# VH-VL binders against q3adg3, part 3

Target 1, 154 residues: q3adg3
Amino acid sequence: MFILRLFSPAFGEIEADESQIFSFPEGLPGFSHLKKFLLIRHRDNSPFFFLIAIDEPEIYFILIEPSRLLADYHVELSCEQQGLLHLSEETPVLSLNIVRIPPEAKEMIINLKAPVVFNLQEKIARQIILDADYPVRYPIPLSKVKEKADAGTK
Below, E stands for the ipSAE of ESMFold2; O stands for the ipSAE of OpenDDE; V2 stands for 0.75 times the mean of E and O plus 0.25 times the DockQ between their complexes.

## First folded at step 2 (VH-VL; framework fv_sonavibart)

Design v3 (at its last look DockQ between E and O 0.04; V2 from the best seeds 0.00; counts 0 for: pae O 6.4 > 2, placed apart)
Fold by ESMFold2, look of step 2:
Structure v3 (fold): chain C 154 residues (1-154), chain A 121 residues (1-121), chain B 103 residues (1-103)
Amino acid sequence: as target 1 above (154 residues)
Amino acid sequence: QVQLQQSGPGLVKPSQTLSLTCAISGDSVSSNSAAWNWIRQSPSRGLEWLGRTYYRSKWYNDYAESVKSRITINPDTSKNQFSLQLNSVTPEDTAVYYCARDYYGDYFDYWGQGTMVTVSS
Amino acid sequence: DIQMTQSPSSLSASVGDRVTITCRTSQSISSYLNWYQQKPGKAPKLLIYAASSLQSGVPSRFSGSGSGTDFTLTISSLQPEDFATYYCQQSYTFGQGTKVEIK
């Protein structure tokens, strides 16, 4: 439908359509002024996504979809949180978690406490701090992520 | 283990520039997961955030509106430190000044030891 | 802008007591509610981040709870080294502090 072209120092020239653009009414912690982001999957069948600020594309976040890696992880939103995202019972939703990959580290650190939840219908998203007692810093070896991605390809 | 060590003069005359430095060990001032902050504490204003510098493909600065016209925060990657300059100080700028790391998630997990700065004739 | 009110402003307690400090925010935002301890002449020290996550090296007698606009820091059994001032923080705003003193 709509082609967006944008230059990011980390990604170069990016071409994307309107369905990949999300409004973040509250931004993200530390970046509350950034209200529009482009969501790009790393590649087909990859659990990784990139979330790139449209107005400042040098700023980006790495996200992971944990469903294939973390069987014990369950995102349960309160009624208030569902309201903030305009969710009804049948609204299509995507939940992703911000990861950090330290330089020279062999593990990634997942923020399991605060997933980024996307309303795929209205194209709004926000980081939600879960009531459940999940860690903000959860380490996973990068080798485990690659093994799960390969297994999921079968 | 991350440590922040502050340095700078503790007495500054009114109308002069307050200048402080924060040296970082155990992390990099150019870390893509951190931001480097200045926060001050006084009896009249309590804990007050002043601003930060951080690197995300390039250098950024964010400053509190109350000091935006007078403040500059600069990184120095070669010395792994960052500085505070606050121009045109008045006695209301008298406070203990802290540097602090904003580690991903918008909280301050490591702090410098503090520098008491008195603005007086 | 967030306004933050801690309760109480001060309290007296004995070693071994359970101590509860509350923080009420003027609005619910997406940023974390965090707790700090400060002793005289020292910098604040992060205890709890994201309402309930315990910072590395902090004793397990400290815990945090709450969501939305109402948050609580609990010390299950007060120790001599816990006499200090405690601050809540969200975004770039700090509470006014709660001083915990020896009864």
Scores: ipSAE 0.270, ipTM 0.742, lowest interface PAE 5.1, mean pLDDT 86
Fold by OpenDDE, look of step 2:
Structure v3 (fold): chain C 154 residues (1-154), chain A 121 residues (1-121), chain B 103 residues (1-103)
Amino acid sequence: as target 1 above (154 residues)
Amino acid sequence: QVQLQQSGPGLVKPSQTLSLTCAISGDSVSSNSAAWNWIRQSPSRGLEWLGRTYYRSKWYNDYAESVKSRITINPDTSKNQFSLQLNSVTPEDTAVYYCARDYYGDYFDYWGQGTMVTVSS
Amino acid sequence: DIQMTQSPSSLSASVGDRVTITCRTSQSISSYLNWYQQKPGKAPKLLIYAASSLQSGVPSRFSGSGSGTDFTLTISSLQPEDFATYYCQQSYTFGQGTKVEIK
């Protein structure tokens, strides 16, 4: 089995398999040159994920599964957006949102306007700007989550 | 500032239809972050959620199983309000009825003033 | 379906007292625990959301804690205006209420 090893200043030595590697054809905003990311769940059953740039492991994002926190947040992609991700009705999809957790803050800020959508079959992902009128900055109290993730970059 | 104003009759005969309306101000009935709920309260049943209507690119309704066969909640975008229709009422439907907004389905942050509805011959 | 159980169903207290109300849920789900205050003839008022977050305009003497299936509402120093019935809520289910009465 293919094993990816890298060192992240924030996480130390990381060992992962290729199933955790995703291609971002367009990168991420502000990081368009970064095309490969490692997706790691924080803990078992945790709503938090870490998205680590493989080419620059010092760069990482904290992601959250919004369904764990917001009952009525639904990601609806256009046909064009689905096409960009090669999605079909049978395609396993993971939708996560970037979270910012300022130091000493009592709340985290979630980007609900632009989720990161993962095609788990083809291992490609993109940050998608939704047509729906969701906020770019949605504050959620840290008390709403069972686990607290470390502060991430961006 | 979000405000909910209820209206409708407070007396309904058995087997007839209970009808209430909730007018919204300070928010939209088609908000992508809100849902619009009906909740009733009685000494025997406590606070009981009945159902909601909400817009997420299209309209959705969720109803409590206990009233699912008799309840209809409809939005009116032209008037920025939503209504409750409960058919075939019995004395067990006697309660104070509230309309309420939930925010992303997390909590009910705004409530109407309540309407006492008595089912009696 | 979720079952909510509050303890106690009622209590008597004096102004200045510390009051604690407990809410137990039958399961831990993605819908988190909220607390409401209701006075006679009025609609419930949101006090605490997401277990421990204070709703805007609510006095700091109110606090919420807990996780999983056990949650607590605390009034650090009961004030005259705090005599009311308090409800916990998760998803579409409410607790049976806790009436805080004057001793």
Scores: ipSAE 0.019, ipTM 0.613, lowest interface PAE 6.4, mean pLDDT 91
ESMFold2 (binder alone), look of step 2: mean pLDDT 91; pTM 0.934

